VH-VL binders against Nuclear factor of activated T-cells, cytoplasmic 1 (NFATC1). Designs and how they scored, part 6

Target 1, 183 residues: Nuclear factor of activated T-cells, cytoplasmic 1 (NFATC1), of Bos taurus (Bovine) (p98201r389to571)
Amino acid sequence: PSLPALDWQLPSHSGPYELRIEVQPKSHHRAHYETEGSRGAVKASAGGHPSVQLHGYVESEPLTLQLFIGTADDRLLRPHAFYQVHRITGKTVSTASHEAVVCSTKVLEIPLLPENNMRATIDCAGILKLRNSDIELRKGETDIGRKNTRVRLVFRVHIPQPNGRTLSLQVASNPIECSQRSA

## First folded at step 15 (VH-VL)

Design x7 (from t3 with heavy chain Y33F)
Fold by ESMFold2, last read:
Order: sequence, then structure tokens, then C-alpha cells
Structure x7 (fold): chain C 183 residues (1-183), chain A 121 residues (1-121), chain B 107 residues (1-107)
Amino acid sequence: as target 1 above (183 residues)
Amino acid sequence: QVQLQESGPGLVKPSETLSLTCTVSGGSISSYFWHWVRQAPGKGLEWLGIIYYSGDTDYNTPFTSRLTISVDTSKNQFSLKLSSVTAADTAVYYCARGGYRSDWRMYFDYWGQGTLVTVSS
Amino acid sequence: EIVLTQSPDFQSVTPKEKVTITCRASQSIYSNIHWYQQKPDQSPKLLIKAASKSFSGIPSRFSGSGSGTDFTLTINSLEAEDAATYYCHQYYSLPWTFGQGTKLEIK
């Protein structure tokens, strides 16, 4: 049937499968406002980009890795009301991706291929701060969260099972500070 | 079965825009990835770009400033526009089908017949 | 960008013999490679997916192998209709690229 809502709490490990962030993002990423038009991908601390791997998957079918921007300052992980993932293109990007929208949240779709050991390099993801006019508050959200400038990269994978059901995994990155307050 | 057919002018003047349309029949254009590939006379194949089922695109590096790929779902077509053409853009242009949604291997299982576009004054 | 270098560029071959075409990637692409056949004045045709998986309807005389940087397309017992240009194509890293092609002619 339908996939879990983005605010549903999901494990990172179930049965033989584990979704892991093998290379974490830097703790800071200057988000772009729509008025700036500038773009840049989230990077890793030691250079390069974050990477994600699905362990324990031995089937032959490609899967899709989902990425959205989640909260870091709330007790529960959910889509961030004020930041969205932004697809990065151009010469520095080697990873295929495209955007989808799920309940007003942008979700980046990225390949996970058995021939690549179900590992993806995340060189295609930036963070965009929404304009106040574009913000849609979700159930349980308030305008107080506008000062919440920390986010997490949230990754999901949905694994079809022989019984026709879908096993869904989720993992969130270390927090990323998106404000321009850093020196 | 699915068939792809390129259409458009065979002769384009330098500095003008090359425009081609790929018409998909025997299947829906929705939920697939679509590509343009070209082949200069006597040369090999060159990947130009992709349009994902979301409408997002990726273009080969030399073409990022000149190439636009778009889709018209209502007409079951996707298109290529290449601006500011020169003689170097003379080639046979192919449209091709890539993967369905989660099929990221994107092997080109269906190709158009190809259309020769000549750039000359 | 990943460069695919095929060998040989051209080869004259005798029917019923075994032919091997190679494709070398400038970096590891694991098994992220497809092989295509293009007969004169025709569109390319998919032969082999993901280095070694035959596409539907392809004669069993065509096979692919390799991983990492070195890949091989093998044609056992050639037929006259196999006179064509063969291309490898990587899907590991954008921009996706083709090899320069290997043209086979039948003696």
C-alpha cells in the first residue's frame, strides 16, 4: 500500500537491513534564500560529500534513496517547516537525482544500485530556506520554530518484501547549522 | 510496443536554435526517464542530456548553457532545443527511453530512428 | 568525467570465430556499463546490461564480463549480421559517457 508519512518514526535497522550514513555532513551549511539564487551542495568535514549505504540488501533490484530536510531542535524528527532540500546540478555533481513533493515537502530521489554495494554519494543536495509566504505549518508546528536554524539530512529507503509489503528504514544525520551566524 | 520518432527541421542556420521533438507511441511518457543522444557523421555516440519523470534535467557539460530538454505529457512528447548552433552541431540526433521511476540503471531500451540535422548557411 | 577507451578501434574478423572487444574505464565504475550494437545506418541496439546481463532477445553468442575498470564483450561464432560498431556506455557517474566505438567488419 501507501508509504509511511514523512513524520512517521521509522527505525534505521530491521531484520538483515540497516540504512547507515557512512560519511556525515559538516556541522555547518549556509542555506540559500530564494532571493539569493545561489547554490551549493552539502559537504563532509574531511572534504568530499556525505555518503549513505544500505547494508544487508542482497536482491538484484535497484532501490531509491529518499532525502528530505528534517528537524534538529524538536523532540521528534519531522520535515522541517522552514528549510527544504534543493537539488544541485552542474559540473561538480556526479550523482543522478530528481525532486518529488510529498505533502509540501521536497524529497530528493537518488539511486541505490546493487552493483554499487547500495552506496550513494550525496553530492547533489543543497538546503534552501523558505520565504515566509511559502511556509505551510503542519500539525503540531508553530511560528516559534522560525529560530530553529538547525536541520538534519533525513534518508529513507523502502524495500519491497516477498509478501507484498514494504519495509521502510530511516536514518538522520548529525545536526547541521544553517544560519549565517558562523564566522 | 513502445516506439519513438524524432521530428524537426533537417537544416538549421548557424547561430539559430535547433529544435527537435520525440513522439512516444505505444506507451506512456509518464514515469520514465528520457534522453537525447547524438552522433556526428563518422563519429561515436555522445550523450546530451536526460529529463527525469519529475521534469528535472541533467545536461552533458558542454551543453549546459545551450541545451533545454522539456516534456509535454498531454502530447506524449519530449523535446530538445539547442541554441547558438555551429557546424560542430551537425549530427544525427536520437531520442531514447531510460528507466522507469526506480529503475536507475537507465539502459536505453528504445531508440528513435534518428534524424540528421545539418548546420550550414 | 569518466573516459571509456575501447580496443580495438577496428577489426576485420572471420565468420564463426570468437571475437573479444574491450572497454577500459578511467576509474572504477564497478559493473555500471552497458553494451550497444549499431549496424550501418541504424539506431543503436542494447545488447548487454550491467556488464554481463543479456538484454531480452539477444542471441546467446553475445556475452559480457568484467568489473572495476576492465570490461569485455565477447561474440562466439560470429554471424555475418554482426558486422557493426559496438559501444560501451557507463552509467556510474554523470555525465554518462560512451566509448569511442569498435567497428567490426566481416572478411
Scores: ipSAE 0.845, ipTM 0.923, lowest interface PAE 0.7, mean pLDDT 90
Fold by ESMFold2, last read:
Structure x7 (fold): chain C 183 residues (1-183), chain A 121 residues (1-121), chain B 107 residues (1-107)
Amino acid sequence: as target 1 above (183 residues)
Amino acid sequence: QVQLQESGPGLVKPSETLSLTCTVSGGSISSYFWHWVRQAPGKGLEWLGIIYYSGDTDYNTPFTSRLTISVDTSKNQFSLKLSSVTAADTAVYYCARGGYRSDWRMYFDYWGQGTLVTVSS
Amino acid sequence: EIVLTQSPDFQSVTPKEKVTITCRASQSIYSNIHWYQQKPDQSPKLLIKAASKSFSGIPSRFSGSGSGTDFTLTINSLEAEDAATYYCHQYYSLPWTFGQGTKLEIK
């Protein structure tokens, strides 16, 4: 009846289906701060942008790929407390997307189309660093952002099943360091 | 059953703002994507932009700095504002319904009747 | 930006003929194309989705085909009410674009 919470642990493979990151992001991305202009979309190491593909899907209906910013250094994958995805627009972006909010976490929604072999190019996603005043700490957390600067791109897809239930998959990228390098 | 109807001034002076409203009846505006498309007299169709059900927008390149699309769910309406108009903006303006939630194919299954807006002094 | 080029721009046709309209994309768009019909002084009407899927209520004489860069709308046994301008429309890459149109008139 309802979709899994963003901190639920989900497999990347189930039955015939596998959600894969075909092109990984660079290991570094300067995050956008609220008080400055956008730092652009996350890029891939060899140029271009990350790409994600759902394998094994043979149905005719489009699906939605979800993207949020997750933890890199925690035992369990969960939404990052200090970083969120933000939508990139402009003439360099060809991929449709829009933002949703799930329990205070921004989630970017991106098309997966059968006619495009269920593959999406992620040219529409940036990383926003939350202001310290906007950060909600969980129980046991005492740090406010200064040392927790590594993230992962976390992708989800929800596949309707014939029985009316939904099969959910998740895959996380390699870690991305969001702190700036000194000159 | 679903019907779309454009409304707004038919004459707009150069440099002013063109403002149109699309009223949706026979269905809810929520959870759909909505578009504006225009057609200059004797010319082809030109996609202007989309508003997603989240409120986010994408605009065609020439209009990025001049176009605003917004939605008012309480009135079941969405609107277009195009600033700094010239005679080149004279066209029939159509509103159109796009996909429901995850239907990303962006086909326009319902169109308004269209309204001619003339930009002239 | 993806440019769609239709051919012909204009065609004078007689009833019962088979009519073929083409749309060529400036790069591969796979099957990400729709076709619309616009009769004089009317709003456009969706005919074909995703290159080849007929929209609900569309007469069976209309069909679409193609993939990659070359697409075709076919009207098998033209009827007089089919006199209209036809547009292809790609949804592969923002900004979404239309072809310039193909106008059919009865001879």
Scores: ipSAE 0.851, ipTM 0.927, lowest interface PAE 0.7, mean pLDDT 90

## First folded at step 17 (VH-VL; from x4 with heavy chain Y33F)

Design y5
Fold by ESMFold2, fold request of step 20:
Structure y5 (fold): chain C 183 residues (1-183), chain A 121 residues (1-121), chain B 107 residues (1-107)
Amino acid sequence: as target 1 above (183 residues)
Amino acid sequence: QVQLQESGPGLVKPSETLSLTCTVSGGSISSYFWHWVRQAPGKGLEWLGIIYYSGDTDYNTPFTSRLTISVDTSKNQFSLKLSSVTAADTAVYYCARGGYRSDWRMYFDYWGQGTLVTVSS
Amino acid sequence: EIVLTQSPDFQSVTPKEKVTITCRASQSIYSNIHWYQQKPDQSPKLLIKSASKSFSGIPSRFSGSGSGTDFTLTINSLEAEDAATYYCHQYYSLPWTFGQGTKLEIK
């Protein structure tokens, strides 16, 4: 019935299935502020965009890939307090997507189709830096968001099982630095 | 069982806004994707855009700045507004049902009857 | 943007004959294509999903095949009611696009 909370630790492999990031994002992406225009989608180093594939799935039904912005420097992987995923549209985007909200965290939903080998190109995801008023501060932090500028892309898939239960997988990207260096 | 019906003005002046509504009966609008498609006289089909069950939209490239698709769940309707119209926007406009929430294959299993909109002085 | 090119644009066909309509994509779309039929003065009707899967209620004389860039809609024994315009439609990449259409008439 209930899907795992976004801060639950989930494996990337279970039984025959493995959720894998086939192409990692660049190590840097300048996030946009709410008052700015979008900075575009997260890129891969060699050009193009990250890609994600679910291996071992032989069924015929489409699945939904979830994407949210997670922590890179905390002890546990969890939704980032200062950054949210932002849906990108326009000329450079070929991948369908739409946003949902789960416990105040934006989650981007993206198709995984058997006819495409359960692989998705992530050309539809940007990163938004939250306003101070929208941020839930960590205990002991003196500056809102200034020192916690690294994130990871966190992907999930939920696979219906014959017994009526759902198998959930998660994989996180390499860290992404979202702060701009002025020099 | 499910039926779609387009409604709106059949004549629109150049530079004005074309506005259409699709009423869904025999089923709920919630949790489905919804599309608009048009067909100029004597021409083929042209996909205009989608509204996802979340309220997010995607539009065909020529329409990005002029097209707005919206949904009113309380009336079981979704709508199209196309601004700054010209004679090139004269067409039959169809509304269509897309997939249920997690079905990303984008096939149109139910279509409205279509409504002709003429752009003329 | 992915361009779908259908062949032929127009064909006049004798009843009972086999008809083949092709759709070529400007890049690989795997099997991400649907076929629609539009009879004169009617709304389009879904025939074939995902290149080869017949939609419910569609006569068995209609079939689809192909993958990658080349796709075929086949009408195994044409009937008079099949006079219509046929469209392929790709769902691989935004913006989703239709082919230009293939009009079939009965001789």
Scores: ipSAE 0.848, ipTM 0.925, lowest interface PAE 0.7, mean pLDDT 90
Fold by ESMFold2, fold request of step 20:
Formats: C-alpha cells, structure tokens, sequence
Structure y5 (fold): chain C 183 residues (1-183), chain A 121 residues (1-121), chain B 107 residues (1-107)
C-alpha cells in the first residue's frame, strides 16, 4: 500500500491513462512568507485557475489528485526545498481540498470525480516560502533560496489496479517564477 | 452499526458560545470527513461546515468568523463551537458522517438524532 | 453559491400514487446531487447518491434521474410511511447547499 516517494520520477501516461494539465498556471506567482498574508491562489494567464484532468479513467470510484511544489531548475523533479503548497480558503474558492504532509512536504489533496470527467479546477492552492529555520539544505546548496525562486506545480494521481496494485502518474506545470522582489 | 449522538446545552444566552459534541459509536472517527448541519424550527436544512480527516475545515459563508469545528480522535468525538449567537441561531443541530478518506462525494450516510438549541435571554 | 430550487414546496398525495419531485440548480452541477428524506421529528436519511444511485437498503420504489440543472426524485408507488420532507443537496461547489425541501403529506 506504500505510494511512490515524492522524488521518484513518474510518467504522465501509462496504458490507457494520462494525467494532463489542461490549463497551465501563469508564469509568475508571488509567494507569500509565513508572516505575510496569503498572496491568494495560483491563477491562469487568461483569468481563472489551472485545471487538471485524468484521461482514460472509466471506473466509478472517486480518486484523489495530489499537488505539491516541485523544482524547476534541477535536472530531476523533486519537492522544492524553499517553497510549499498551502491551502486557500474563502468565498472565492469552490474546490474542496485539504493538506497532508509526506516526508516534510505539504501535499494538497483535491477530488477527481467520474461525474466531473475526472477534471479539477485548482482554485485552492497557494505557494508559501519557507522560513530559513524550516529549510533542509541539500548537499551543494549554500544560499537560502536567493537564486532558486522558480517552481512547478506537481500533480499526482494513484489509480487502483486489478490484483490490488496501484498505478501512479505525475505531471508538472510550466515553471512559475516566485521572486522575492516586488519592484 | 455506526451511531452518532449530539450532546450539549439546550439553552444558550445571546452573545454566548453554542458548544456541541458529536460522539461516534460502533465505528471509528478516524479517516472520515465530518459535518454539522442545522435546521431552524419549521425550516429547511443548512450546511454549516466540514472537518476533513486532516483537521482542515471549510465553513459555510455566514459562519466563517464564528464557527469552529474540531476533532478529538482519542474520545471518538468531533465538536462545534458557534460564537456570538443570536435568536437566529435557534435550531436543531445535526452531526453527520461524510466520506472515508478519498471518497469526495460528500454524502451524509449517518446522522445524529439532532439536538435542539434555543438561544434566548 | 449554487441555489437549488425544489418543486413543489408541498404536495398532498394518495397511497399507490406515482410522485415526482424536482430540483433545479442555478448552474450546471453535472450529476453532483444527493437526495435525503426527513420524516417528522427524525433526522434526514440518505436516499439517492449522485443523482441516480440508490443508497444501500433504500426501497426500490425510490429512484432519481437528471443531470446538468434539472433533477427528479420519483416514488413509483407511494406508501404511507413516505410522508416526509425531501431535500436535494449539491456537492459540486463550495459552499455545499440544500434545496428548500418538498413536503409530502398523505391525503
């Protein structure tokens, strides 16, 4: 029953299934810091919000879409050391979600329903910049995120298979610049 | 089988906090979503809010500033606190079970018996 | 927020009659709707999931249909115990909402 670690490289399609980002996020989203108010949910370029769809799923059970913040400038896609997803709530959010933690990485869980064609609008996700005290630096990283300000939205879905095995898919968004600068 | 039972004071004074507890028996509270729903006398059902199994919550718009839903897994209970009540908060309050983990369809398959809370001086 | 409007608000019905209750959503909710029954002085009871799927243990005389904005709950051959108020409930978009209810009374 163990799911792939968040740093495992997973395909976006396998057999009949494909996980796709149907509407990409804007190329810029100013992340909020722990002591600031939220900067709101990630938006799409033409207004609205990103959307994700699982194609090829014909079963009747709901699935959970996972979302975490990944690297954009590393050769391997991994959870980002300096940014994490956080849940947005309020009057403008229509999509149910809740946070989970996987190996110190926040993961937002979002419904994928057969009756909605396995498509989710991502209006519930913001990006939090971690405090220096909460950051685990990888070997070779000496700068507290000053030069590493680009992220990707990383989506995963886990599809139960015959014989009880699970098929896991992953897709990452276009890069998003989360610069600390406001000028 | 699973049973839910609301408990708490039936009379609350205006401006005070309405506090209710839902006790779950015959099943575990863990890994489920839990809801509160109310019904003013002679009126329809009103969804108040949800607590997800992670502890995160969503509240109906009018209640965002006044409502708190929490879970105590060790007692197999979840609770509602509604602050600054008025006569408009007089209602029968129901607790209800939602989905298990990733069952996002939000159907309420088990309901408490309901408890009338009257807000009056 | 999504408003669910039920029709009728009230209906006096005869046993063995076929009864149809409607629920109209203010926007498309696909099939994201449930139906509940509430008998006098009782808590609500789930009848129909996702517009058309009967919940476990529900008598076969209850059925649901519809998609998009227009939904129906049908009681094929009414029994006296079916005197109750019926609610539709959408789970498509937060905040989740109920219809105003349809009360059925036995003539």
Amino acid sequence: as target 1 above (183 residues)
Amino acid sequence: QVQLQESGPGLVKPSETLSLTCTVSGGSISSYFWHWVRQAPGKGLEWLGIIYYSGDTDYNTPFTSRLTISVDTSKNQFSLKLSSVTAADTAVYYCARGGYRSDWRMYFDYWGQGTLVTVSS
Amino acid sequence: EIVLTQSPDFQSVTPKEKVTITCRASQSIYSNIHWYQQKPDQSPKLLIKSASKSFSGIPSRFSGSGSGTDFTLTINSLEAEDAATYYCHQYYSLPWTFGQGTKLEIK
Scores: ipSAE 0.838, ipTM 0.921, lowest interface PAE 0.8, mean pLDDT 90
Fold by OpenDDE, fold request of step 20:
Structure y5 (fold): chain C 183 residues (1-183), chain A 121 residues (1-121), chain B 107 residues (1-107)
Amino acid sequence: as target 1 above (183 residues)
Amino acid sequence: QVQLQESGPGLVKPSETLSLTCTVSGGSISSYFWHWVRQAPGKGLEWLGIIYYSGDTDYNTPFTSRLTISVDTSKNQFSLKLSSVTAADTAVYYCARGGYRSDWRMYFDYWGQGTLVTVSS
Amino acid sequence: EIVLTQSPDFQSVTPKEKVTITCRASQSIYSNIHWYQQKPDQSPKLLIKSASKSFSGIPSRFSGSGSGTDFTLTINSLEAEDAATYYCHQYYSLPWTFGQGTKLEIK
């Protein structure tokens, strides 16, 4: 069967498994426009970068952590129409990653390794701000969405089950303000 | 069984671009990670870069400005271009296969035979 | 970058002896290490995955152990065909790096 859509609500806990954000991102991160240079990866409040861990996983096979930018203030969490995850590369990045596109949403794929206790450090993800004019032309977007400058890092993992099914977990970070920081 | 074969010029002049191609047979390049590794004469192994099946790449720090790795799925090949070469780039260049899809353990389970590239005027 | 330091750089050994090669990482890499064998004029060959998992087709005399910063490749009973240079390789953090190599010579 196909994987759940990005606008589906998924649990963070199921059976022995728990997908948890161990280190939360800073409450503010200036997103960059496509015409601008990257502003680097999202950082953690305590220093360093956010981290995610899958608990309860006892298998020997690695998994893929998916990361996309979601809404912070909607009733139901969904991909944010005006923000996308941006893959950061270079000498400051220690974590491998590559991008995928799911229903017009950029998704960053990141390793979860049993060798690392299924923990990933998120030092490879920035935030891209899309042009309002481009998004407003799309059907279904509102002015409220345009004015919403808060996002969440949304993490998903899909765990193969012995019965051939896939168990999907999701956890979202604390809100991140992507506009100018308050004085 | 999967086989990898490097091809390209064995001699490159300084400041020119070193171009190599890795031809994969016995299996598809799709859904695998692919790597370039080199070894200077009498020296150890040095990882150069990776190309994911998505087409995204990561490069070792010294090569970020000079190295480009690409893939051609229609030919079942992936390539390396290293610009502005110097004598320090003289080495045996290997292409290697990594993990399949979610296998992020980044081992090199299959290697090409390697091709010596000498940078000399 | 993470630096891997192997010990020894060179070792001359007699067949049937036990050989131990160590690899020390500049920081903890948990179990994110592989071992390779490279015989003269040949491409490297994967021996051990993830510190202790033997790759397919590898003789049982080869084994790997360790975690954190200290890792060991062991050849329980050396054979003449084991003359080669051995490399550890970390994939914990980009850029991925190799040890400097340990050359084994058979007497």
Scores: ipSAE 0.931, ipTM 0.960, lowest interface PAE 0.4, mean pLDDT 95
Fold by OpenDDE, look of step 17:
Structure y5 (fold): chain C 183 residues (1-183), chain A 121 residues (1-121), chain B 107 residues (1-107)
Amino acid sequence: as target 1 above (183 residues)
Amino acid sequence: QVQLQESGPGLVKPSETLSLTCTVSGGSISSYFWHWVRQAPGKGLEWLGIIYYSGDTDYNTPFTSRLTISVDTSKNQFSLKLSSVTAADTAVYYCARGGYRSDWRMYFDYWGQGTLVTVSS
Amino acid sequence: EIVLTQSPDFQSVTPKEKVTITCRASQSIYSNIHWYQQKPDQSPKLLIKSASKSFSGIPSRFSGSGSGTDFTLTINSLEAEDAATYYCHQYYSLPWTFGQGTKLEIK
């Protein structure tokens, strides 16, 4: 069976499982354009980097945490049309990750290991701002979307079940302002 | 049975680029993590870099500006390019498999035989 | 980077003896450590995964233990064929690193 689409609404809790953001990102992060250099990874409000943990998982097998950039102000959370997750690399990054694309949305895949209590530190994710003109032309996005500069980090995990099904959980961060104006 | 084999020149001059290729047989390259590890004569093991099944890479800090790892799925190969080599880059170079895409534990379960690369004028 | 320090660097042992090799991490890495064996003129061979899980085909005399910062590779009843250099390897955080190695010689 296929995994749920990125615009599907998923719970953060199901049975014994809970996907939780343990450390929230800062409320502001300057996204960069493709023509610009990276502005680094999203930072945490409390210092360091955001972190996510899957609670209630008792299996020995690792899982893959997915991260994409979602909307903050829409009625239903969906991938943000004008922002994408950007994989950060270099000596400042300690967490392994790689990038995938799901329905034109960049998704960062990050390990969740039982050895680490199914906890991941998100020091490998930046935010890329796409060109408004390109998005409007290709996807039929409106001006309201172009003016929306707030995003959320959206995390997903898919847990194999004994019955052969997959349980999918999702949690979204607090809103992040991605404009050049900082608080 | 999965087998890895390194190939490339055994001698490289200083300032030139060291190029190696790892040929994978007995399995697909597309669903695994792949690594390069080197060992200077009489020394320990040093992790150089990883290429994920997506084609993304991570490099050890000393090599971020000099190292490029790439994959050719059509040939079931992945390669290493290390630029601006010096005598310090003389080592046996190993390619290794780092586990299936869902196994993030990054153990190196299969290794090539290793190839000695000497940097000398 | 995380530094792994093995002890001892070298050990000469008699067959059938019990051998203990330690690996200390510069910070907690939970159980994110593997052990390898490298015989002369050969590639490394995976022995132990995730601190304590034996890899397929590895003799039962090899075992691993530990968590946090201190880890141990144990060889019960050493065989002559176990003459090799042993390495610990952490995968907790990038860059992944190895211990400096422990060389075992058989008397």
Scores: ipSAE 0.922, ipTM 0.955, lowest interface PAE 0.4, mean pLDDT 95

